# Miniprotein binders against Peptidase M20 domain-containing protein C757.05c, part 4

Target 1, 375 residues: Peptidase M20 domain-containing protein C757.05c, of Schizosaccharomyces pombe (o74916)
Amino acid sequence: GPLNFGYLSWGQHSILEQDSVQLISHQSLLPAGDNLISLHKSLVEIESLGGNEVNVSDFLKSYLESKGLTVELQRVSSNPTVRDNVYAYLGSQRNTKVVLTSHIDTVNPFLPYYIEGDKIHGRGSCDAKSSVAAQIFAMLELMSEGKVQEGDLSLLFVVGEEIDGIGMKTVANKLNADWEVAIFGEPTENKLGVGHKGNFRFDVYAHGKACHSGYPQEGFSAIEFLLRQCVKLMDTDLPKSKLLGPSTINIGTIEGGAAANILAAEAKAEVFIRVAEDIETIRDIAEDLFDTEHSEIKVIQYSPPQYLDYDIPGMDTVVLAYATDIPYLSDRKMKIYLFGPGSIREAHGPNEYVTFSQLFEGLNGYKRMVMYNLR

## First folded at step 2 (miniprotein)

Design a15 (from tA with I63L Y67R E75Y R77T E79K)
Fold by ESMFold2-Fast, scan of step 2:
Structure a15 (fold): chain B 375 residues (1-375), chain A 89 residues (1-89)
Amino acid sequence: as target 1 above (375 residues)
Amino acid sequence: DKVTIKVEYNGETFEYTFETPEEAIERIKELLEEIAERGAKEVTIEVTSEDPEELRRLAREILEALRKLGYKSVYITVKGNKVTITAKK
């Protein structure tokens, strides 16, 4: 036969084709299912107003079990609705070196989930379901990276923080699990809390004797007595802290009386003191002023100021003006951190939000804090 | 704060800074999934890193994520320590 030959001329690939081929050669699959943003959305869309947390607790149990964690529901109450804390860990080791903990209840009213620009809105989107979602993904990512084992890390999500702390009180008294380090999630703008003021909340009930206001010598005004004692409280110099600043007094409500022409037989005030230092002296002052022959006090909340650990290199710090569930664990020998995405200034209001950036940074912050404490 | 990512979609720009390329990869994939779920037809991502290998790894992961989310047209520009990726559905 004759000799057959041909020529093949190859053009050059376009820059986009060359770059795309080189870049796509590294195979990476997005996980099927949820991620940090979708978990946060699921949590925010489940209404969990204080007293009605059952659906979010049930969701968390199912979700965390689906990720291979052992999950316990700790019963806090059964009537009128079931209320459960959620405790999750690897395998059978209930005691872990580090616990990540946040509350799952929110304040009224419920606000729907929506996104506007870089902001994720909704009730609890910031306080504290941002922390919950970030802490869960910190654990899941550390698990997938092989960086945590049984006994290293657990998750604790509690009910009732925004009302009376009943969830964490139940943990402190009955969960029977021990940790060396607790990392509390609250909106701190992704900065380590150095401390927060304590809470001293009490009600004052004043008792008088009704009579015609034109002849006040025939009776005793509960309103006049209560007002004068409240003014004395407000004029009292309370203990202050160099780190936390001054203690502050708020008379939140005052009520009493029947009519302008009748001396008041009964009056009531609700008092809230943010305690910087020496809660015992503040209580003595309150009892001296309000536990008298004409009045009595009912203590609603009594929690001392808290000083926290903030020794993690490279992380910014902040002094916090609000109280947390930390006091219920403060008698234990533990390192306690407070850290979380978002700002408390946006919490409880009608425009509550957290940003995408804050969620991502929060997740990375929790991973850093856990790894530092497991070193 | 070694890796910076800027994301532009629907006329708005968002900037994120990450301590490590691993953090950046994980977070940007989640953000792109959310952007796609919102129905965004076009997105532009700018990645800045002083490490050329980290920059290439970040770009590869972002391209693969965009491809899986249905963005069929991708244009890549590389200038110094920055990669710009514009993706359209």
Scores: ipSAE 0.000, ipTM 0.236, lowest interface PAE 17.1, mean pLDDT 82

Design a16 (from tA with E75I R77Y V78I E79R)
Fold by ESMFold2-Fast, scan of step 2:
Structure a16 (fold): chain B 375 residues (1-375), chain A 89 residues (1-89)
Amino acid sequence: as target 1 above (375 residues)
Amino acid sequence: DKVTIKVEYNGETFEYTFETPEEAIERIKELLEEIAERGAKEVTIEVTSEDPEELRRLAREIIEALYKLGYKSVIIYIRGNKVTITAKK
């Protein structure tokens, strides 16, 4: 072999070094041009904290129009900033059999877009811009494949889901469009939601009479009153659901008073209850505790728990412990599904992400759900 | 430039050589669909090309196809003019 003539090989044969094995990031291999991943990136990079959704609404209008869709911006509010829902469909037929819908607002704080391994990080990357991107590409792929026509499918993206539901409330009352099926996008780990808890959010304002704290008989402490009533609420057994589990209580904020040596004349608490069952009884409990001689209640959100459709063959199901915009459309005679990429456990935190796999699975899931309902 | 794609699943190995990247992309997507339908939980694809940009484009198309077919873990390695993609469900 070559060893017999090694001296002849020295000047005639190159020494090839073995290349090092290098792990490369998904960032280096992102698809070029307009695709699911680039749309998701564009959406996440646009800050759309609740109340400041104008830029993402404007982006979606331009993007969807560039794809041949008819797009309407539904004004929700103009002050302090413009807030618009986005409604898109084929041609002139505003009513469609199926609507794909998600919210475009995010919770604070804003987190920048970045990729680490198979994870795409950023505020709203999971909740719910993953659903928005996947729903848009489901429609675009079904259009390209000739599988949807005018009147079959629309897209609805709403503001304000994370705060008070104002976007979907405006849809329910003023959009004047009808559907037979609504598919809501939220992080469900690409499983069909069977139901979710409702929201009962209210503010409590307590009123006292300021006086020297050394002579408390001369006044009445709003703080002491409010604290005692809040403790009674937290000690109350709320209605629970066999399917959805227990109702949960959170006193999100509490404030009041002027100084340690002055009985507080005013105090305020923000209360958020995740309602498993019987929202009317829970409201009665809250009014009994907080609508008194010394306090009043201001209801911010009042949305009952929802039970959903999950009759699509071959798709896994999940029970969800969070509320959505679904209650605002629940009085309509339509099928309602809840499905989307990512985990709610990763949402709202400092490390929010969705994976590449979850985005593509979500796209395929929405296409499957749409086609099943158009059969 | 010639593109060589090597696919390994369930202990079997298949090797293909294409004259164009377009032919390679079309054929590999078709093959990956067949492999997924056969229930393969793990697949390894090795792509060899002398053009680095072509190599990255081929890898992107393969990774997207794998994700669309339900693979959840995708590990990518570069070694010279070769990219190795291992996908698991």
Scores: ipSAE 0.014, ipTM 0.488, lowest interface PAE 8.3, mean pLDDT 85

Design a17 (from tA with E64R K72E S73Y E75V R77E E79R)
Fold by ESMFold2-Fast, scan of step 2:
Structure a17 (fold): chain B 375 residues (1-375), chain A 89 residues (1-89)
Amino acid sequence: as target 1 above (375 residues)
Amino acid sequence: DKVTIKVEYNGETFEYTFETPEEAIERIKELLEEIAERGAKEVTIEVTSEDPEELRRLAREIIRALYKLGYEYVVIEVRGNKVTITAKK
């Protein structure tokens, strides 16, 4: 096994490095039928919809232990279902320089595994079981090549990213493990994430006084008030970032009133702002506009933008428009990377897929990122 | 942009030379389907190109085709202007 260091005899391969020898997938030190594609298939075929991740956590514990890793299941919840994060490392050293981390939950509905052309379909095949499989094989190949030792590298797989981040929140508060570098897996088309915008979502409830529309001085229109405040928000120049671009405003819904000839007594809007910079200033603007004598604001989501490390030589970069679990670890003094196979644009839909080449390129990317941070 | 592909299976060796990488990709996919249909448990493919980007693209397409045909173990070695791909079921 890897723990008895049988792979230390791999020295013959390293003699050829000057000739640009690269091994993308080498299975001579692994059991027959155990490879990147078959692991990915096993993960995708195990249903792990948010709230029901127990079977994939149990599978990962057994699989990683079979490869000689020490594995901990961190209990996130027991009722109504058991939910566990998976933390794996070499030997007894819980703190490692680098951690590879991804989420193991998926969105509804479950979609079956199948292959069509160069595409591997299934729920979670892209988001994020592609990253999980590639990160595991990065660890296993680096172990077999003698390139990582106890204290160098760990794996962390978390529940609940797609709903409320409960898995990573539990890690942040209770795992009591420290890293210098975290590499988050998400579909980035195998490019280093530069950062992603934050989320500020809130509901506005406006209150007026109904009266005959022919005598508007006798009442106050909740709709007119809300519309005017929403227009002021949309006309406001929000903070922008050179790296992330502009902050964007979406009035997702607007409702109110009873009839065309009656001033509206009530109105409601749902507002979603993608925050490029300075979430505190944006909140102050919203509160000035919507926390008034005629309205109140209910904050639903409040997450600042994230700026990431992308200093790996020779790797392409990308700005991401979606949220991750990174904010839960962002207050720690560590390097944070975001990288993984597949496109987020193919996630959550009915035709979710990752390609064979993206999986192998992802594996190589994680190996490269780990080795760069261990140099 | 001349590409040479050498294929070894069941103890036999075949060599092909193409003027474009597109022609090479098309032909190798057809050949791999025939090899898989004949029940070959192991195949070795050697690709030579002076263009490193062509070499990487050809290797990716070959690997993709091999996995789609059910080959589970793939070893890829890159040496200068040459890529050797060994696949097993």
Scores: ipSAE 0.000, ipTM 0.192, lowest interface PAE 14.4, mean pLDDT 81

Design a18 (from tA with E64R Y67W K72D S73T E75V R77E E79R)
Fold by ESMFold2-Fast, scan of step 2:
Structure a18 (fold): chain B 375 residues (1-375), chain A 89 residues (1-89)
Amino acid sequence: as target 1 above (375 residues)
Amino acid sequence: DKVTIKVEYNGETFEYTFETPEEAIERIKELLEEIAERGAKEVTIEVTSEDPEELRRLAREIIRALWKLGYDTVVIEVRGNKVTITAKK
């Protein structure tokens, strides 16, 4: 039947460097419809909202085994649902020089796969199933080209990145596999991440004394206190990085009170700071403002900024404002890269997409990064 | 360099000649969108160029456009200075 090409690559995979017989013979080794675009479609069509990744993990195990890879499912949790990380490599050598890694969970809500113009839409089509598909085909092409052997390259796909990092935390603590280089996939518009900001998320609870608003001297407004402290935070110059830029402050929610004519006895704010530099100083500022006789702070997330490797010649670089699973492996002595197709600005929204061009460029980028690190 | 593109679908054949690969890419993308809109299940495209790098670029762009339009099966044949792309959905 008809043979499928999922991509056109540079070098030996160029159509003009291969005769027709060799191109046809090579493609006949692939299943019908098995190409970068059809793999990406299969991944996006499998719903894998955080906590419900079992079907995509099972698919990846079967798919990668069908390509001749050794595949392990690492149990992360069993209740309420089974959640497995996927680790794949050639032969019996579990430790590889390079690992390509991405997350397979997506954020709510699920969005169906569809194509419009040059855009492939669907939940996870960009974040991060674009990276997953491109990384898998980088491995498969390098295998077919004879450019990787046992001990050179592995694939690691993790659950739970979008919520709490449980998948990569389980890798860090229990997988017992070591690498010299990790290449993380996330939407970076096919540019090397130079670093990403850290996360400092906390809740503030403010306490007042209710009374009639016509006689405010008889009480204390928790809302007024909280608003004034939040304004002080927003007016504070936080530490900034020459490489990562400024730290950013977002007061995501604010709530309190009972009625317009009653001083508020209680108020709450949720605060999220993207940390460019010196998370300890930012914590001290927050504690000075919000750990008072009238308020308390509850820390929800506290992760420092990360600095990455970007030493690959000819590749563009970018500063990223979002967090990744990189911090869970940052204590290891290895090179860490961050690179992937698509834009984070389109992720998590109702119109999430990746373009056909971005997928093929991503595939080429991962192949280049792997070969550079195996030189 | 002169680029020639021949497109066959539903028993009809169309031939175009372009002075630049950029002009050829723009026009062929428009034509393929029209062909897909008309419900063609199979299309054959022949690209001829004396420049091997132009030929690679044109073939790549045509294949990307075909995948985008739902042609999941693409067969590519190279014959000298000509590439034939047959796409089916």
Scores: ipSAE 0.000, ipTM 0.177, lowest interface PAE 15.1, mean pLDDT 82

Design a19 (from tA with E53R I63F Y67R E75I R77T E79R)
Fold by ESMFold2-Fast, scan of step 2:
Structure a19 (fold): chain B 375 residues (1-375), chain A 89 residues (1-89)
Amino acid sequence: as target 1 above (375 residues)
Amino acid sequence: DKVTIKVEYNGETFEYTFETPEEAIERIKELLEEIAERGAKEVTIEVTSEDPRELRRLAREIFEALRKLGYKSVIITVRGNKVTITAKK
């Protein structure tokens, strides 16, 4: 034969380059979706951009029912398209001790599934269909191993996380199911989140009076006013957290005016603050600066920072700078974990991916977390 | 030179294609450690490469990794541009 390593196999005398028939690899005879990688592929190949999740919800209902789970579709909205959360459990016991939960919507634009080396590319391959696939296989493997029974574990997959959280808001208000532990899937590089910063997003509208720029005493510049107030905000020391670090300020857009020789009558800025601590004090600061005689503030997003459980032995921890659906369940008397394969740095971009190793490690992590909480 | 590695354990099959043998060696070693940690008693690996030198190097590295992970029986079969490695604890 064509190969000779000059050594013997462990535990026996065997020579490479034998006059023997090639071993036929055992092929999986299971349909697509019956292993972790093929399920992940099926999920990624189904487009589920925010607002258009119907096909992935329908797929998950059929798939999970085929595995012996009871599945409920919770209607979130019907117009312009049907949007359903997916809730799955064993038997008839709707309340379970542990729920594994992730979102099934993705950000624009859709990117096709493809593999390059150790990387699996596609929109949602990392955020968050990696978590969805790993959580499903954690459930399926624990069922196969006889380690979970009715009332122990459920799966919850929600729509609309990337836009407004409407899926989880609907769960919080209308699902009428209770858990002692929730394990949220998001890309954390398979580390336990200790907490994440909150979001305070607002628009500022500034009002001036147009006039000839050579005679500025006859008017008032909305741009000059807005810029000066934005500088004051950027120079303000915001509350910080020992665990989560500093609050950060981003003036994402600024616009206004008509021409270089005309004082601006109108100006607008979009401001996004990642809140480490004390969101109420930060709001007061913003209102003092921007709710004035010459401007008003429109709040777009207002969610406080979250502190999470990370008490699982042997698992690494991480501080996260992005928001999740966790705030909608944070008022409940429950343990909340955040964990999932892949990096948030690879999400939302044109080259989104997760690695094969990260998917398998994520599956193992979810199994470990579930078993620890069922001890 | 492209390298394709197919891994089978517990009735499941996974296939990977790598642009370099160095990348293939690093990634397969990580995967084998994960498979062993999951308690797999038997694993079958098929390696395809058009370069016989790369094929020999890959098979040897995989053999040594399996041995370190506690697989006591490792059988290597060669045919053309493919090597099949079957390992048991």
Scores: ipSAE 0.000, ipTM 0.128, lowest interface PAE 18.3, mean pLDDT 82

Design a20 (from tA with K29L E54A E64R S73V)
Fold by ESMFold2-Fast, scan of step 2:
Structure a20 (fold): chain B 375 residues (1-375), chain A 89 residues (1-89)
Amino acid sequence: as target 1 above (375 residues)
Amino acid sequence: DKVTIKVEYNGETFEYTFETPEEAIERILELLEEIAERGAKEVTIEVTSEDPEALRRLAREIIRALYKLGYKVVEIRVEGNKVTITAKK
C-alpha cells in the first residue's frame, strides 16, 4: 500500500539509497551527487512526449558538454516545435567505431517520477531513458578509466521513435556519420536481442449491398464476407522462423453495418501481423484473401523481420516482439546489437518502471559490449 | 589488490580475503544467494579495499545482487577504505 507508494518510501530508504549510490560512483569525473541514478531521475523528470522533446535534448547537450564531450544537435524539425537529435563524441572525430544509441521521446501520458521499493517509476523510466542513462554512464566510466579515446565511441539520442521514426530517419539521411557497430538501447531485460518480428499492418474494406435481412438473396453482407475472410486468415499457417518463432495475427478492430435487420453494405477491419519470416508470402496471402471483387486492402505498415548480432560472450539472448529504429540503419554494413535494462511488458502502461538492479546491470552490459567491439 | 569481505546474518559472521576484485565478486554473489535461500531477513556486508575503484565495483555488484534477491538496502556507510551495506527483506 501507501508504504511504498509515491515518490518516497516509508522510512525514507529510497532517498538514502540514492544518496548512497552517489557515494559509490566515479566522483573524479562527476560533481558531487552526479551518478547513474541521479542522471536517470533528471531525464525521467523532464517531460519528452513525442513531438515535445526540446527540453530533454537541451538538457543532454548541456550535460554531455559539461563532461568534456563534443555535442551536436541535429535539427529534425522546427515547426510547430523544435526537435533535435543529440550526437556526442570525443574531440573532433565524428566517425567512431562504436555508437551507443537510444530514443529520448516517450509515449503519452506523462507519469511522474517516484520510487517504490526497488522500482523506479515514471514515463520513460524504462522505455527508453533507462538505456539513455546507462549508455551515458558507460561512456563516462570508460573515459574515466582511460579505456576509450577519440574515434572509439559516440552517443546518439534520437527523437520520434514511438510514432514514426523521424529522428533516426533524419540520422540515416543527413547526419553523415559512420560506425562499424551500433548498440541500440530498448528494454530487453539486459539480454541481447537475436532479432525482432516485422510488422505488417493493413486495413480491409469490404463492400456489400444492403437489403432486408429476411430476403438476403436480394443483397450481399459486407460483414459476413469480412468475417469469413478474417477467419480464413486466422486459420492460415503463416511462415515461422527457427530464431523468431511463429508469426502472429491480430484483428485489432472490426466495424460495420447499420442495424440487425439490414444486410451490411460496408465493413472494415484493422489487421496487425507480427512477421517472423517471409513477409512477401504473408502479403500474398493477405492479397488473395482481401483484394477481391468485394474488398480491398490498404497497407499501413510493411517492415520485414530484423536479425541482429548477439555474439558477445557470456551475455544471455532473447527474441523480441516489438518494433525499433533498427530498420532505418539496416542497409548499412555494420554490426547491430539491441540491449537494455527493463522489461517491455511494463512499458507504455500506467505503472512503467525500471529497477535499480536493472540500471546497474545495463551500465555493465553496455561497458562489456563496447570493450568487446574495441578489442 | 587484496579485498576483504565480512558478512553478518542470523547472528553469524563470515570473513573472506581475496587477491582480486573479480574473485571477491564471484564469491560474494554465491554467498548472497545461499543467505537468501536460508531465509535471512537481514544481512550486513562490509567490503574493505585500498583500491577505490574496486570498492565502488564491489559495492555496486552487492547492491545489485541484494535487490535481485528481494532485499531492500536500508543503509550504506562509507568510511575510508571500507563500505558497509545493510539490507532487509
Scores: ipSAE 0.000, ipTM 0.127, lowest interface PAE 21.3, mean pLDDT 82

Design a21 (from tA with K29M E54L I63L E64R E75V R77E E79R)
Fold by ESMFold2-Fast, scan of step 2:
Order: sequence, then structure tokens, then C-alpha cells
Structure a21 (fold): chain B 375 residues (1-375), chain A 89 residues (1-89)
Amino acid sequence: as target 1 above (375 residues)
Amino acid sequence: DKVTIKVEYNGETFEYTFETPEEAIERIMELLEEIAERGAKEVTIEVTSEDPELLRRLAREILRALYKLGYKSVVIEVRGNKVTITAKK
């Protein structure tokens, strides 16, 4: 077909670090979007902070149409700015066996694109424009190789993952497209996610009675009560998953009191539990400790752990401790994979990056995953 | 302005000198297509020019053509006013 470009199998030549660095550095000479590296650069250079995704959605529509794909923009919202999901496929068949999907929004603040050694820096360079670029080139290379046809593979890029999941929620409710397999892109160090922990976030408000600290029998310390209950929580053996490991507890903030010589009348803590197993039991433990005559609990977030497909031979696996858009599609009868270049540990920080090697390995991984599911 | 391109494949060497970048690009693209049609599994291209922007432009076009023709392994060396590109299937 008309999309035979010589970047086919580019990632196979990372075996010698010196040679791969030399080859990759010269790929930066190629025009925007002409290869994996220049497409990734174009995406990262377009600011798409949550709520401001319009320019990257428009870029993707034009780019993918230029490569012979049918592209739909799904309106998610119009105020204060236009926000569109991007859905692309071959020909006229909207339902495909496999969909490759990633989010195109990034967290604040915007960070400029630059290369230092083997690292490509920039906001979204890792989370998740690395996955977007790798997924696009997986499709383009499979098309060029004659390995995918109408009905086999589609691309879905969504807004709003980092804030409230509004893009994928809109897909789940209104896109009216069906798949047998979804491959979600997120930084997994190019390993198959076995699952990810759930989120249980709540606030605790504790109530006491102020008095002179030298006469504590005249009052009740909200701070002392809250601290003792938090210690009991931290000392509790929470349910553990063989696949996902232990649940983790973080007391993210704690505040209260007026002065060192006054028993505290009020205290507050924010608690975040990454749930490996049995969120209902963990909620019961929290309610027993914090929903008392001296305190109230306010639930902020309550989402159970997710288990994923990882049945692709020869691919490494990993347990993930962060949330994704997967829950919005989890009620569907389909296989769900999670895989992508880069490390979540480098995301959201001031030095976000992905390596050249990780991008090419990601591209090859997506091609492998697609072909396995089309076998 | 003057650019020299040497192409080596299947033990044969071809050398061309061009007065314009546009002429150089057109001719090298034609030559690379001929090389691919002859089934060459390895090709080496040397580009010499005193204009560094022209060198970058020519290297870029040559890389793009090599990839379109199915070459998987490309090694690039930049030395002074010369770029050497070795490509293998």
C-alpha cells in the first residue's frame, strides 16, 4: 500500500547501545511525524494540560487522516474549551477486534521538549504521549506490512484521564463502538500489567474538648484520639493479594489544635489506601476506627482493584500501584491489557522523561500484542 | 552549493556531483530505487558538502528513502563536511 515507510522494525536495533544512540539521534533530523521519534516530539510540543486538549486532538485527526485512516472526533465538552476524543480505524467498519487506547491529556505544569543523552524530556513525554506515539506507529507499520485490514484494529485517544476520566466515560456511554480486546497505554516499563490496586481515600474529622494541658482530665484531645486511631490503622494487617501484593496506607495530611498548652478541640486527617484486595473489609476497618462518638469519616474515593489479562507468551509482567481509565470499560466482555513505555515513577514530576529505547520497545510490544490477538 | 554523493552497493561505486540541492535529491532518490530493484541488501552512501544545512537536508531525504525501501539497519557517521550512511536489509 501507499504507507510503506522504511521505519519498519526500527526498534530491533537497540542491542548495541552505542549503535542505537547514533541511529536514533539522526532520526531527529527527519520531519515532524515522519517517524516514531518525530511524531512523539510533535505530540509533546503541543500543550495538552487537562482541559486544553483541543490542539492535540486536532493534530491527531489531521495526522491520522493523512495516513489513510478514517477519523472521528467525539465531543466530550464545549465549555470552557472544546474537548474531543479521537477514534480512528480503517475504511468504514467502526467495530474492530482490537483497540489501542491511551490518554492525550497531561498534568500541570507544562514542561518543554528536550533531549539529554538517551532521555527525551517534556510533560507527557512519558505519561502518556509515549504510548500514543508507539500505538500509532504500531498501526502504521502493521498496515504497511499488510498484517491488518478493515475490522482488525482501531486507535482511541481520550481526554481527561488525569482528572476525572470524562473522556473514557464518554466513550463508555456514547461512542457506540465494540471491541473484543482493548490495549491500554500507560507507563509500565514495557511490561504487561497483571492488575492495579484500587483507591480508598477518606477524610477523618475528630472532636474533643479544649482545656489546659496541665489538667487533661478536664477535656478530651481530638489530636490524641486521631493519632491513636491512625496508629491502629497503620498497625492493622490489611487484606493482601498474591498478584497485587499488600495494600498500602498513607496518612497524607494531619492538622488540628490551637496551641501547645491547650488540648485540641478539633483534628482532621486525610487517608489514602491503595487497595490490593477486599475493599469492603478495608472500609469496615476504617468505619470501626473512625466512625465513632468522637469522629466522622467522609469517603472521597472508593474504587476496587482491577485484574487484567497478561496471557501473551514471552512478555514480562508487573503489578501497578496507580489508577487508570480501565474501570470505565471493565463491565464489557473483552480482554483488557495494560502496557506502555516509560516509568510511572518519572511521571508527574519536574523531570518527566522516556528513553529512546523504551519508545522503540513499546512500539514492538504493541505490534506483538495486536498480532497475538489477531492470530 | 556544490554537493558530491558516492553510492556503493554490490561491490560497485558510483559518484555524482551536483550544482543544486534539488538536482541532488531527485537523482539520489532515483538511484536508491534502482539499487533496491537490483536486490542490494547493503548500501553505503557518502554525502559531501560545505553547507551544513544542505547536508542535514540530504541526510534526511536519504534516510526517508532508505526506510521506504525496507532497510532495517542504518548507521550514520558525521565527520566534518561528510555524512556516511550505511544501510542493510
Scores: ipSAE 0.000, ipTM 0.117, lowest interface PAE 21.4, mean pLDDT 82

Design a23
Fold by ESMFold2-Fast, scan of step 2:
Structure a23 (fold): chain B 375 residues (1-375), chain A 93 residues (1-93)
Amino acid sequence: as target 1 above (375 residues)
Amino acid sequence: DKVTIKVEYNGETFEYTFETPEEAIERIKELLEEIAERGAKEVTIEVTSEDPEELRRLAREIIRALYKLGYKVVEIRVEVEGNKVTVTITAKK
């Protein structure tokens, strides 16, 4: 694409004119054929913001079929937008022992692909097209090495992870394929995730009666009521986990009232709890405090904590603070791993990137994980 | 001699000079297989030439051989020294 023009390219002008030590693009020295870096580039250059994944799904179908894989597009939605999950495997055996899975949607805004030093920038370059590219090449290399056969390994790429999980929900309910092991790709800095906290986000709306602040007995302050209930929540002992640590409470916003001399008729708070254990008990606590004669609760997000497999020798582990599509498959009797190149701390921001080294290490990691589970 | 290849692994350095790129490619592939078999975790290869097209071809074949042996290329550097160009490829397993 046009982003390659004007960048460091060994083939475009004589390197004899350079009087310096240069770190050059791996792409300029690698064969012009299909490779990990060129696949990753192709994926990142295809815009796939949540809701607009059709072009990347179509690309993956054509690409994987060109490599000899059987590919299914699973329709998630067609109105207003066509959205397809991609499921690929060898031959005719749809059920495989191991599935490598990642999401193909990205968050807004789109950011162009470019290379600077050892870093590959672009929206989705880290989250999660790095995992997609590395998982595909893990499959292709294991195929070329004769280490996987029909029924051993499949690839599953889903839409809608960043918004509502609709892609994986559709897989859970309608794909009708079974696995013994699922390896989820997300930026974990190439470390095995041991688990991640759940999310409980809700809004509280408190109702009072406005009056002159010099005569508070004539009214009821929504702000005072809301503040007192929020303090009670913050002083409550929430369930904690030895593996994941404590549940944490954040009152992200609080607003209300009209003036210093008027009791507030209305107030609102946005509450976000990172759940380490027992989300049902935490919800009961919140409802006891905030679903009252003076307030109501609106649940925005409700996702339980997840515990993962991390029993692969020689691989480092990490505790993760972000949510994934794993909960939609957690009821199945299977091993679930979470592993992928890049850092979540670089995702969603204006400078999203993954390094060349992280991509190649991710590829090696997925190959190791697949081989271990096929032993 | 227009092509010089230096290979460093486990603190040892080997230097080869070739008349043709084909001889260079054959010899270096054999050496890299031996290095991998000895369990070397890191290898650094320096390719020097006055012909940038031949240098590009040689570097490409070396990188390809490294990946085939399970190494990951972590750094590629280009240095100009008068009329000679040196490409340094560092790979780890």
Scores: ipSAE 0.000, ipTM 0.139, lowest interface PAE 17.5, mean pLDDT 81

